# Miniprotein binders against q53ft3, part 39

Target 1, 195 residues: q53ft3
Amino acid sequence: MFGCLVAGRLVQTAAQQVAEDKFVFDLPDYESINHVVVFMLGTIPFPEGMGGSVYFSYPDSNGMPVWQLLGFVTNGKPSAIFKISGLKSGEGSQHPFGAMNIVRTPSVAQIGISVELLDSMAQQTPVGNAAVSSVDSFTQFTQKMLDNFYNFASSFAVSQAQMTPSPSEMFIPANVVLKWYENFQRRLAQNPLFW

## First folded at step 23 (miniprotein)

Design A67
Fold by ESMFold2, fold request of step 24:
Structure A67 (fold): chain B 195 residues (1-195), chain A 83 residues (1-83)
Amino acid sequence: as target 1 above (195 residues)
Amino acid sequence: SPIQEEFEKLKEEARELFYEALRLYEKGDREEALELFEKAAELYEKAAELAKKANDPESYKRAKRYALFAQKYAEMIQRELEK
């Protein structure tokens, strides 16, 4: 029903189904993982009115599991990217996996998926730095693109004293590129959806 | 206790039918999957009735939740077959 992908690792497509409505993936060596992708395989959808709450569980200093809500997957949004690097110092959240008898080792975390009513999911709040929304992902990509553009364009800059114009070439003063970069960053910080 | 033994038997039978229904659906055998989800929902409802008689509200809520889940899959498949 579900898949789990970590960059640089083989995709996992065989979740452990621990209850009718609960699925688990093991994440060995979890401390090296920054993001996970959870997605639906497309073989079995959620029933109408239901979706999946996605949790991350890691062992604390005593080896006890700490569960945190990452976010959701649904038939309408069947994949999601979750940042987990900042969660290893976070507070645990209320979760439905407390009845599971899962042995946890110090280097293995888990991704848990609980199939629930959409109305119940609407009342849940993910940890604030876990879900990477389409808006947040677009903003992060855009920031990296802007940095790349500025560095690339500024490498071709020519001072007025060193200008060597030709009839077929166009030139851009480097400070204009910087001002554009600063203005664009400001607008994104004020309203990530201004585009 | 006889009531607790019957509850556990109904719960285990319902679970087996539910898992088999999922496998049949994935395989494409939708009519048989529908039948098994409906049977699982009936057994979960019977298990919920026994939990209620045993004054076990946690087991009652869990059985009712699984009954609803099975029924929603049955409704989904019914809709697919009627198209």
Scores: ipSAE 0.711, ipTM 0.899, lowest interface PAE 1.0, mean pLDDT 78
Fold by OpenDDE base, fold request of step 24:
Structure A67 (fold): chain B 195 residues (1-195), chain A 83 residues (1-83)
Amino acid sequence: as target 1 above (195 residues)
Amino acid sequence: SPIQEEFEKLKEEARELFYEALRLYEKGDREEALELFEKAAELYEKAAELAKKANDPESYKRAKRYALFAQKYAEMIQRELEK
């Protein structure tokens, strides 16, 4: 139902469903993360009148989770970018995850999504500066994501002479990835919201 | 207590149905998903009533929330099937 993306990391498309209305992503090495994207996969929409409250949780000095409301995702806004780097010193917010047995390690943070009525969500106040609303910030994040993806993909590139036969695998020519990258950058430059 | 045991049974059964309904929906089995969401909703409602009898407002609230959630999915699927 949900995906989670950190620039330079593999996309997460399998949230842990800890309850009927609760989903959790683990974020290892969270201290190196500045932004996170939470998005709907499109496989299961929210029912009418419902959406998702997105929370960030990190362990405090005592190992206890500190939860903060980042913002929301809805059918009308199926993705959002959140800045989490500046939240580490923030105060905890009320959250619906307190009763859940979530295993935590000191280096792992969590993104929690709570499916709620839109009316209830409207009564909640996200922490300040969590939601990335500026086009510039969005563009920067997207560019970073693209660059990291390209670098990642390129790290696996081999010449024909270097190839080892692997009949069970599908191969994509590197030039296809490059062309996609270039085209995407072009479109992004023209309209950061072209998708 | 027997009431608590029955509550836990209903809650667990409803949860299993709910999760399976989600899985079925993702697979495109919408009619089956609908049936399971409806059944889950019914079980959650029954669980809520038991919680009420047991004077457990937190369990009641949770069960009612899940019942509503299941109902909302059922309604969503019904609308999709009618299109």
Scores: ipSAE 0.787, ipTM 0.931, lowest interface PAE 0.5, mean pLDDT 87
Fold by OpenDDE base, look of step 23:
Structure A67 (fold): chain B 195 residues (1-195), chain A 83 residues (1-83)
Amino acid sequence: as target 1 above (195 residues)
Amino acid sequence: SPIQEEFEKLKEEARELFYEALRLYEKGDREEALELFEKAAELYEKAAELAKKANDPESYKRAKRYALFAQKYAEMIQRELEK
């Protein structure tokens, strides 16, 4: 349902579903991470009136998790970029993840996604400066990523004449998307600034 | 207690159905997913009632939340099937 991206690392598409409404990504070596992208895979949308609250958790000096609300993802905004570099020493906030009995390595942080009613989400206040502005360099990265995907995928688009009839639609073979994904991950891992 | 045991049983059964429903939905088996979400919702509601009887408000809240979530998925799928 969700994916998580850290520049220079492989994309995570397999969140640990710790509850019906709770998903968690592990982020090893979190101290080197500046930004995180959380996105919906598109396989399962949020039900109407629901979205995801995105939290960041890092171990404090005592190894206890400190949770902070970063922001939100929704069907209308299926991806978001968060700056977490400045949060690694911040104060904790209320979170819905409770006490997770997870043996944590001190260097591992977590991204948690809580599926909630939109009305409830509206009452929540993300930590300051977590959301990346449109002028941020990482936003530019995201745009380039999308452009790269679009350009690559569109070059392999096929018309209905070549597929099962579905008028007025163009199709991209799933293998093309997969190939792009693999290539992009490889390049990103090699050079986070390859764009 | 017997009530707590039954609660846990229902909760776990509902969870299994819920996860399976998600899996089925991703596979495109929408009708089956719908059925399982509906069943899950029902079981969560029953669990919630048991939690209430057991004076366990936290369990009640969680069960109700999961029931709602299952219901919302069921509704979503139903709308998709109607289109």
Scores: ipSAE 0.779, ipTM 0.928, lowest interface PAE 0.6, mean pLDDT 85
Fold by ESMFold2, fold request of step 24:
Structure A67 (fold): chain B 195 residues (1-195), chain A 83 residues (1-83)
Amino acid sequence: as target 1 above (195 residues)
Amino acid sequence: SPIQEEFEKLKEEARELFYEALRLYEKGDREEALELFEKAAELYEKAAELAKKANDPESYKRAKRYALFAQKYAEMIQRELEK
């Protein structure tokens, strides 16, 4: 029904269904994660009048799960990007996962999705700074990626004056583009918010 | 108690039907999924009545929520079949 994506990792499409209306994804090594994308696979929609409340959970200093409401997904907004970097030491919120016996490995956070009536979801308040506009995040990522590429590539530029007959043109060796791509992918895998 | 034992049996049977209905829907077996969602909703309603007799408001609310959820899936599938 749902997918979960972290930049630099394989997409997860097989949530653990822990109740009729509750789904969980594990996020190992969660301390290195800044953003998570939650989306509907398109295989099973919500019924009319229902949607999904999306939560983030991590173990607190006492080893107890702390659940925080990130936001929502619905048939009308079937994907959302959530920032979790500021939430790994935050206060928990009221949540529907209660005393469910969810199996968890230490140092593993979870994304929880609770299917609820839209009217019930309208009464819930996400934690601050969790929801990120997909357009704004994409624009910021794209701009920083373009700036990084331009600065890297321009340090290797040569003019065609060094290669007759078009002296006003500049050229970039092909391997510069490959090196940039490899460095960008490595950095993104290490820190999805390096941009 | 006998009421609590019957409640748990109905709840677990309804859950199995609900999960199977989801699997059938995902496979495209919509008519079979519809039947199982309708049966699950019926069993959750019966479980809710037992929870009410046992003065267990949390179990009552949970069973009613699952009954509604199953019913809404049944309604969704019925509309898809009429298209």
Scores: ipSAE 0.740, ipTM 0.910, lowest interface PAE 0.8, mean pLDDT 78
Fold by OpenDDE base, fold request of step 24:
Structure A67 (fold): chain B 195 residues (1-195), chain A 83 residues (1-83)
Amino acid sequence: as target 1 above (195 residues)
Amino acid sequence: SPIQEEFEKLKEEARELFYEALRLYEKGDREEALELFEKAAELYEKAAELAKKANDPESYKRAKRYALFAQKYAEMIQRELEK
C-alpha cells in the first residue's frame, strides 16, 4: 500500500503492517538522512474520507522512541517529502503507535503511517519545518537550488581569451545557462508544479 | 474472563479476514475481498459489544475504529464494482 524512499537507498515497498490501520518502515542509519519521501503504491487507495498521518520516530538519549507528526498523504496527495534532519532534537508529540515489540538499534528510526479519518487529521498539527511538501517550501527550495547551481556554474566561467585548449571537451556558453535559469524561473513562477 | 477470551477470538478472526481481504483486493479478486471486509466489519462490531460489556473503553474504541475501516473498504469496493 505504501512506499518509502530515501535518496541514495533502495525503495522500500514492503511496510510492516503492525495493525489494520498502521504501517511502519525501518530507517537504518537515520542520522545520515535529510529527507524522506512517503508515497502510495497505487495498489490500494484510501477509502473515501480517509488518509494517512505520517509520523517519524527516533531513539532519544535513553533509547526511548520519540514520535513526531510530519504530515499527511491522501488520495489527492499520494506522495509527500519530509525533512527529518532538523527533527533529531525535539519534544515528542502524541502518536497512535503504542509500544511496539521491535528490536531497535540506536541507529534505526521509523516512519509510521496511521490510516485515519480526514476530519480527525485536520485537527492534528504537524511539527514545523518538516513539511517540504508545501508549495511555498517547494518553491523556496527550488529557488535555492537554482541559485546554488547558477553560482556554482558561474564560478567556473572564463572568457574566450582565458580558455585552455581542450579539443576533447565541449563547452557551453554561459549565456545558455543563464537563459535556461531565467526560463525555469519563469515556469516556476507561473506554475510551481509545471513538471 | 470468558468475555475477554471471546473478544480476543473475534478480534483475531476479524484481523485475519481483514488482511486476507487486502491481499485479495491487490490480486484483483474484488468480489471476494468485499465479502471478507463485510464479514470482518461484523466481527469487529461484535467484538466492540463485548468490550463494552467488559467495561473496556479502549478496546471498544479500537474495535469500532476497525469496524469502520473495514466498512469503508467494503463501500469503496462496492462502488468500484458498480462502475
Scores: ipSAE 0.786, ipTM 0.931, lowest interface PAE 0.5, mean pLDDT 88
Fold by ESMFold2, look of step 23:
Structure A67 (fold): chain B 195 residues (1-195), chain A 83 residues (1-83)
Amino acid sequence: as target 1 above (195 residues)
Amino acid sequence: SPIQEEFEKLKEEARELFYEALRLYEKGDREEALELFEKAAELYEKAAELAKKANDPESYKRAKRYALFAQKYAEMIQRELEK
């Protein structure tokens, strides 16, 4: 149902389902992790009106788990990037995992996903500002890159009245850049993989 | 107690049906998954009634939550099949 990715590590796609509505991923060597990506595999969606609350757990100085709410994933927001580097010395929060028979490894952090009603999730407050993205996709990244390119290239636009001959410098009419941008956006919207 | 023993039996049976329904759904067998989710929801409701008789409000709330979850999956699959 879920996947978990840490930069430089293999993606995990086999969560431990510890209850009908609870899933866990182990994160060894948690001190070296700054960000985690949690996402839905696409094999089983949430039912209508439900979503997933995502928690981070690490052992405290006594080896007891400390759970912190990172944020959410839903059918409409199926992936998210969470920053956890500042949370490893934080204080725990209310969480739904403490009363369950979860396999615990005291030296290993965990990502927990609890399936809940969307109304219940709306009443929860993530610890700090851990979420850095509610959705991360190639199309969204590509759109941001294209906008950035357009703004960059447009900063070199000059009118013909402002043109000064320069043998070491070249210029592009702004309209040409705009047409390229519009054509590329149209093709990407029709087929995100046309390239 | 006999009531608690029956509760645990119903809960475990419902859980097994729930997990099998998820597996069937993932495999694409939606009609059989629907049937199992509906049956799991019925068993969770029965377990909830036993927890109420045993005056165990935490088990009652948990069983009702699982019943709702199973029913929500059943409703989702039913809508998929009607399309």
Scores: ipSAE 0.706, ipTM 0.897, lowest interface PAE 1.0, mean pLDDT 77

Design A71
Fold by OpenDDE base, fold request of step 24:
Structure A71 (fold): chain B 195 residues (1-195), chain A 83 residues (1-83)
Amino acid sequence: as target 1 above (195 residues)
Amino acid sequence: SPIQEEFEKLMEEARELFYEALRLYEKGDKEEALELFEKAAELYEKAAELAKKNNDPESYKRAIRYALFAQKYAEMIQRELER
């Protein structure tokens, strides 16, 4: 139902469903993460009158989870970008995940999505500065994401002479990634919302 | 208590149906998904009634929330099937 994207990392499309209305993504090495994209996969929409409250959880100095409401996703707004890098100093918010047994490690944060009535969501107040709402901020994030992805992918590039036989793996030529990157940048420059 | 045990049993059964319904829906088996969401909703409602009888407002609230959620999916699928 949901996907989670961090720049320079593989997209996560398999949330852990911890309850009928609760989904969780693990974010390893969360301290290096500035922004997170949460999006609907399009396979299962929200029922009418419902949406998703998106929470961020990180361990405090005592290892206890600190949850903060980042914002919302809906059928009308099926994706959102959240800045999480500045939230470490924030106070915890009320959250619907308290009763859930979620295994935590010190380096792993979590994105939690709670499916709720839109009317209930309207009564909630996200933490300040979490939502990236400006077109400029979105463009900057997208560019950073692209750059980070390219750098990440390129770090695995090897020459033919350096390749180790791995018949069980499929390979994508680096030039394909580069071409995709260039085309994407071109489209982004023309229209930041081309998708 | 026997009531609590029955409540938990109903909730677990409903949960299994709910998860399977989601899977079926994603697979494209909308009719089957609809049926399971409806069944799940019924079980959640029964669980809610038990919680009410047991004077357990938290369990009641949870069961009602899930019943509503299952009902909402059922309604969604019904509308899709009618299109």
Scores: ipSAE 0.792, ipTM 0.933, lowest interface PAE 0.5, mean pLDDT 87
Fold by ESMFold2, look of step 23:
Structure A71 (fold): chain B 195 residues (1-195), chain A 83 residues (1-83)
Amino acid sequence: as target 1 above (195 residues)
Amino acid sequence: SPIQEEFEKLMEEARELFYEALRLYEKGDKEEALELFEKAAELYEKAAELAKKNNDPESYKRAIRYALFAQKYAEMIQRELER
C-alpha cells in the first residue's frame, strides 16, 4: 500500500502492517537521515473519506518511543517529503500508536502511517519543524545531485588537442555526459520519481 | 470473562478476513475481496455490540472503527465492479 524512501537507500515497499489501519517502516541509523519520502504504491487506495496520518518515532535516551506527527498522505496527495533532521530531540505529540510500537535499538526509528477519517486528520497539528513538502522538494534535491555530478565530471573535461595517448586509460566523450545530464533533467521534469 | 473472550475471538476472525480481503484485492480478485470485507465488517459490528454490552467504550470504538474501515473498502470495490 505504501512506500518509504530515504536518499541513498533502497526504497522500502513492504511496510509492516501492525494493525488493520496501522503500517510501520523501520529506519536504521536514523540520526544520519534528514528527509524521508512517504508515498502510496498505487496498489491499494484509501477508501473514500479516508487518508493517512504520517508519524516519525525514535527512541529517547531511556529507549522509550517518542512519536511525532509529520503530516499526511491522501488519494489526492499521494506522496510527501518530510524533514526529520530537527525532530530527533523534540517532544512527543499525541499519537495513535501506543500499544502498536515495536521494540527497537536506540539507533532505529520508525515511520508510522495511521489510516484515519479525513475529518479526524483535519483536527491534527503536525510538529512545526517538519517540512510537509510536495514533490517539488524531492525534485530540488535530485536536481542538486544532478548539478553536482555534472559540474564534477565536466571539471575534468579536456579537448582533443589537450588529450595525451594512453593505451590502458579509458575515456568517456564529454558530450555523452552532457547528453545524459540533459536527458535526466528532462525525465525529472516529466516524472520527478522516475529514478 | 465470557463476553470478553467472545469479543477477542470475533476481532481476530474479522482481522484474518480483513487481511485476506486486502490480499485478494491486490491480486485482482475483487469479487472475493468484496465478500470478505463485508463479512469482516459484519464480525466487527458483532464485536462492537459485545463491547457495548460489556461497558467497554475503548473496545467499542475500536471495533466500530474497523467495521467502518472494512465497509468503506467494500463500498469502494462495489463501485469498481459496477463500472
Scores: ipSAE 0.713, ipTM 0.900, lowest interface PAE 1.0, mean pLDDT 81
Fold by OpenDDE base, look of step 23:
Structure A71 (fold): chain B 195 residues (1-195), chain A 83 residues (1-83)
Amino acid sequence: as target 1 above (195 residues)
Amino acid sequence: SPIQEEFEKLMEEARELFYEALRLYEKGDKEEALELFEKAAELYEKAAELAKKNNDPESYKRAIRYALFAQKYAEMIQRELER
C-alpha cells in the first residue's frame, strides 16, 4: 500500500503492517538521512474520507522512541517529501503507535503511517518545517524527476528502424529504467534537492 | 477473563480476515475482498460489544476503529464494483 524512499537507498515497498491501520518502515542509519519520500503504491487507495498521517520516530539518547508527526498523504496527495534531518533533536509529539516492542538498534528510525479519518487528520499539527514542499514544490519535483527520466531514457531509445520495421514506435531497453533509477538515487543521496 | 479471551479471539479472527481482504483486493478479487471486509467488520463489532460489556473502553475504541475501517473498505469496493 505504501512505499518509502530514502535518497541513495533502495525504495521500500513492503511496509510492516503492525495493525489494520498502522504501517511502519524501518530506516537504518537514520542520522545520515535528510529527506524521506512517502508515497502510495497505487495498489490500495484510501477509502473515502480517510488518509494517512505520517510520523517519524527516532531513538533518543536513552533509546526511547521520539515520535513526530511529519504530515499527511491522501488519495489526492499520494506522495510527500519530508525533511527529517532537523527533527533528530526535536521534542516528541502525540502519536497513535503506542509502545511498540521493537528491538531497535540505536541507529534505526522508523516512518509510521496511521490510516485515519480525514477529519481527524485536519486537527493534527505537523511539526514545523518537516514538509519540504507545498503542493507546487512537490509538483515541480515530480515534473523534474520525470523530465530527468525522460531525458535519460530517450538517450537510449532505439527506433523501430533500428529494430524491426515499425517506424512509429521507439524502444527503450528495460535496463535503462534501472540505470536511471540508480543514478537518480545516487544524485538524490548527494543532494536531496538536486532537482 | 473469558470475556477478554473471547474479545481477543474475535479481534484476531477479524484481523486475519481484514489482512486477507487486503491481499485479495490487491489481486483484483474484489468480490471476495468485499465479503471478507464485511465479515471482519461484523466481528469487530461483536468484539466491541464484548468490550463494552467488560467495561473496557480502550478495547472498545480499538474494535470500533477497526470496524469502521473495514466498513470503509467494504463501501469503497462496493462502489468500485458498481461502476
Scores: ipSAE 0.773, ipTM 0.925, lowest interface PAE 0.6, mean pLDDT 85
Fold by ESMFold2, fold request of step 24:
Structure A71 (fold): chain B 195 residues (1-195), chain A 83 residues (1-83)
Amino acid sequence: as target 1 above (195 residues)
Amino acid sequence: SPIQEEFEKLMEEARELFYEALRLYEKGDKEEALELFEKAAELYEKAAELAKKNNDPESYKRAIRYALFAQKYAEMIQRELER
């Protein structure tokens, strides 16, 4: 349902679902992270009238999680960049992840997403200035996602001479992937919302 | 108590149906996903009635919240199928 992206790292697309309405990503070595991108994969939307509250959690000096509300994602705003560099010693906020009050691995933070009614989300106040511009974040996210996909797919490329027969395996010519990459970049430059 | 044991059983069964419905929807099996979301919502509602009978307002609120969540997914899928 959700993805989580940090600059210089592989995208995470397999959130740990800890309840029907709760999803978590681990962020190892979180002290080196300044921004995170949280986005909807596009495979499962929120139902009408619902959205996601996005939280950040870091371990305090005793290893206990300190949860802070970063902001929101919705079907109408399906991605957001959150600045976390100023939150690594901040005060906790009200949060719905009480079942996760356990000692945390040092240097591992978490991103939590709680699916909630939009009316309930309207009553929540994120910690100051965690969210960054949606337009800039969409362009930046999309370019990084394109680079990530192309690099990932390219790592499986083989020459025609290296192909072996396998009746259960399907192949895609590398030129098709490159053409898709180039076409997507061109369309994005013309209209960032063409999709 | 027997009521609490039945409540937890219903919640567990509903959760498994809810998770399977999500997997089916992601796979594109919308008709099966709709069926399972509807069943999950029914079980969450049944669990909510047990929580009310047991005078447990926190369990009642949780079950009703999940019932509504499952119902909203069922409504979404129903609309997609009618297009």
Scores: ipSAE 0.724, ipTM 0.906, lowest interface PAE 0.9, mean pLDDT 82
Fold by OpenDDE base, fold request of step 24:
Structure A71 (fold): chain B 195 residues (1-195), chain A 83 residues (1-83)
Amino acid sequence: as target 1 above (195 residues)
Amino acid sequence: SPIQEEFEKLMEEARELFYEALRLYEKGDKEEALELFEKAAELYEKAAELAKKNNDPESYKRAIRYALFAQKYAEMIQRELER
């Protein structure tokens, strides 16, 4: 029913179903994770009037789980990106996941999905800065990414007179990179979801 | 207590039906899945009644939640079969 993706890792499509309405993914080496994607597989939709509350759990200094509400997935929004790197410190929130007899190693976190009524979900407040799913946050991230790339590429820019002969290498003029950057920004401004 | 044991038995039976219903649905056996969700819902409702008699509000809430969930799946499948 659900999938979980961390960049640079294999996709997880087999959640542990701990109850009829509860699903859990294990995230080894969670301290190295910045973002996690939670998505529906498309095999089983939510029933009408229901969705999924997405929680993150990590062990505190005492090894006790700290749960935080990240956000939501629904049939209308079947995937979401969450930033978890900044959540490694904070107070726990109320969560629907009881004591799970999961052998927890200190390096393993969990993503929990609770299937709930949409009306109940509307009463819940996710932790701040977890949801990258807002169009504004996505636009800001994309702009930062573009700026980072441009700055990186431009730092290697040399004039023709400064070029060292390297027949085995291909070169791209800096103006091509700039044109690409400008075109991408234009497309992003027109439609942040153009991709 | 005997009532608690019967409650847990019903919940376990309902859970087995619920999980099998999900499997059948994913396999494409929608009619069979529908039947099992309906049966699961009935068992959860019976369990809820037992919990009520036993003055166990937490067990009651859990059983009712699962009954509703099973019913919602049944309704979903019925609508799909009517298309």
Scores: ipSAE 0.793, ipTM 0.933, lowest interface PAE 0.5, mean pLDDT 88
Fold by ESMFold2, fold request of step 24:
Structure A71 (fold): chain B 195 residues (1-195), chain A 83 residues (1-83)
Amino acid sequence: as target 1 above (195 residues)
Amino acid sequence: SPIQEEFEKLMEEARELFYEALRLYEKGDKEEALELFEKAAELYEKAAELAKKNNDPESYKRAIRYALFAQKYAEMIQRELER
């Protein structure tokens, strides 16, 4: 139903469903994470009148989970970017996960999604630190994704002197990838919503 | 107590039907998914009745919430099938 993406990591598409209406993703090494994307996979929508409240949980100094409401995803807004870098010492919020037996390791945080009525979600207030401009969050996430793609593609670059003949394989000059990368960054800087 | 044991059995049976209905819906078996969501909703409603008899408002609220959730999925799928 849901996916969770952190820049520089593999996308997670197999949430742990811990209740009919509750899903979690583990985030190991959470101290290095600044933003997270939560999105709907598109295979199972919310029913009419329902949506998802998205929470972030990290262990406090005693190793106890602290849950904070980040925001929402809905059929009408099926993807959202959340800033979590400023939340790693914050105060907990009201949350629906307290009665659940969820495995937790001291260096692992979690993203929780609670499926709820839209009317109930309208009465919830996300933590102020997560209220970052969607344009700023989008730009930061997109820059990290661009860097990731460029670094990945560049790791396969070889000079002609180093190239082993492989006539059944197609190749792309590295400069094509660089030109694409530079063009996309320029367009994104001019208008983060151009796409 | 016997009422609490029956409540827990109904909730677990409904949960398994709910999870299977989600799997069926995901793979495109919408008519079978609809049937299982409807059955899950029925079992959650029966569990809610037991929680009410047992004067357990938190269990009642949880069972009703899950019944509604299953019903809303059934309604969604029924609308898709009638298109």
Scores: ipSAE 0.724, ipTM 0.904, lowest interface PAE 0.9, mean pLDDT 80

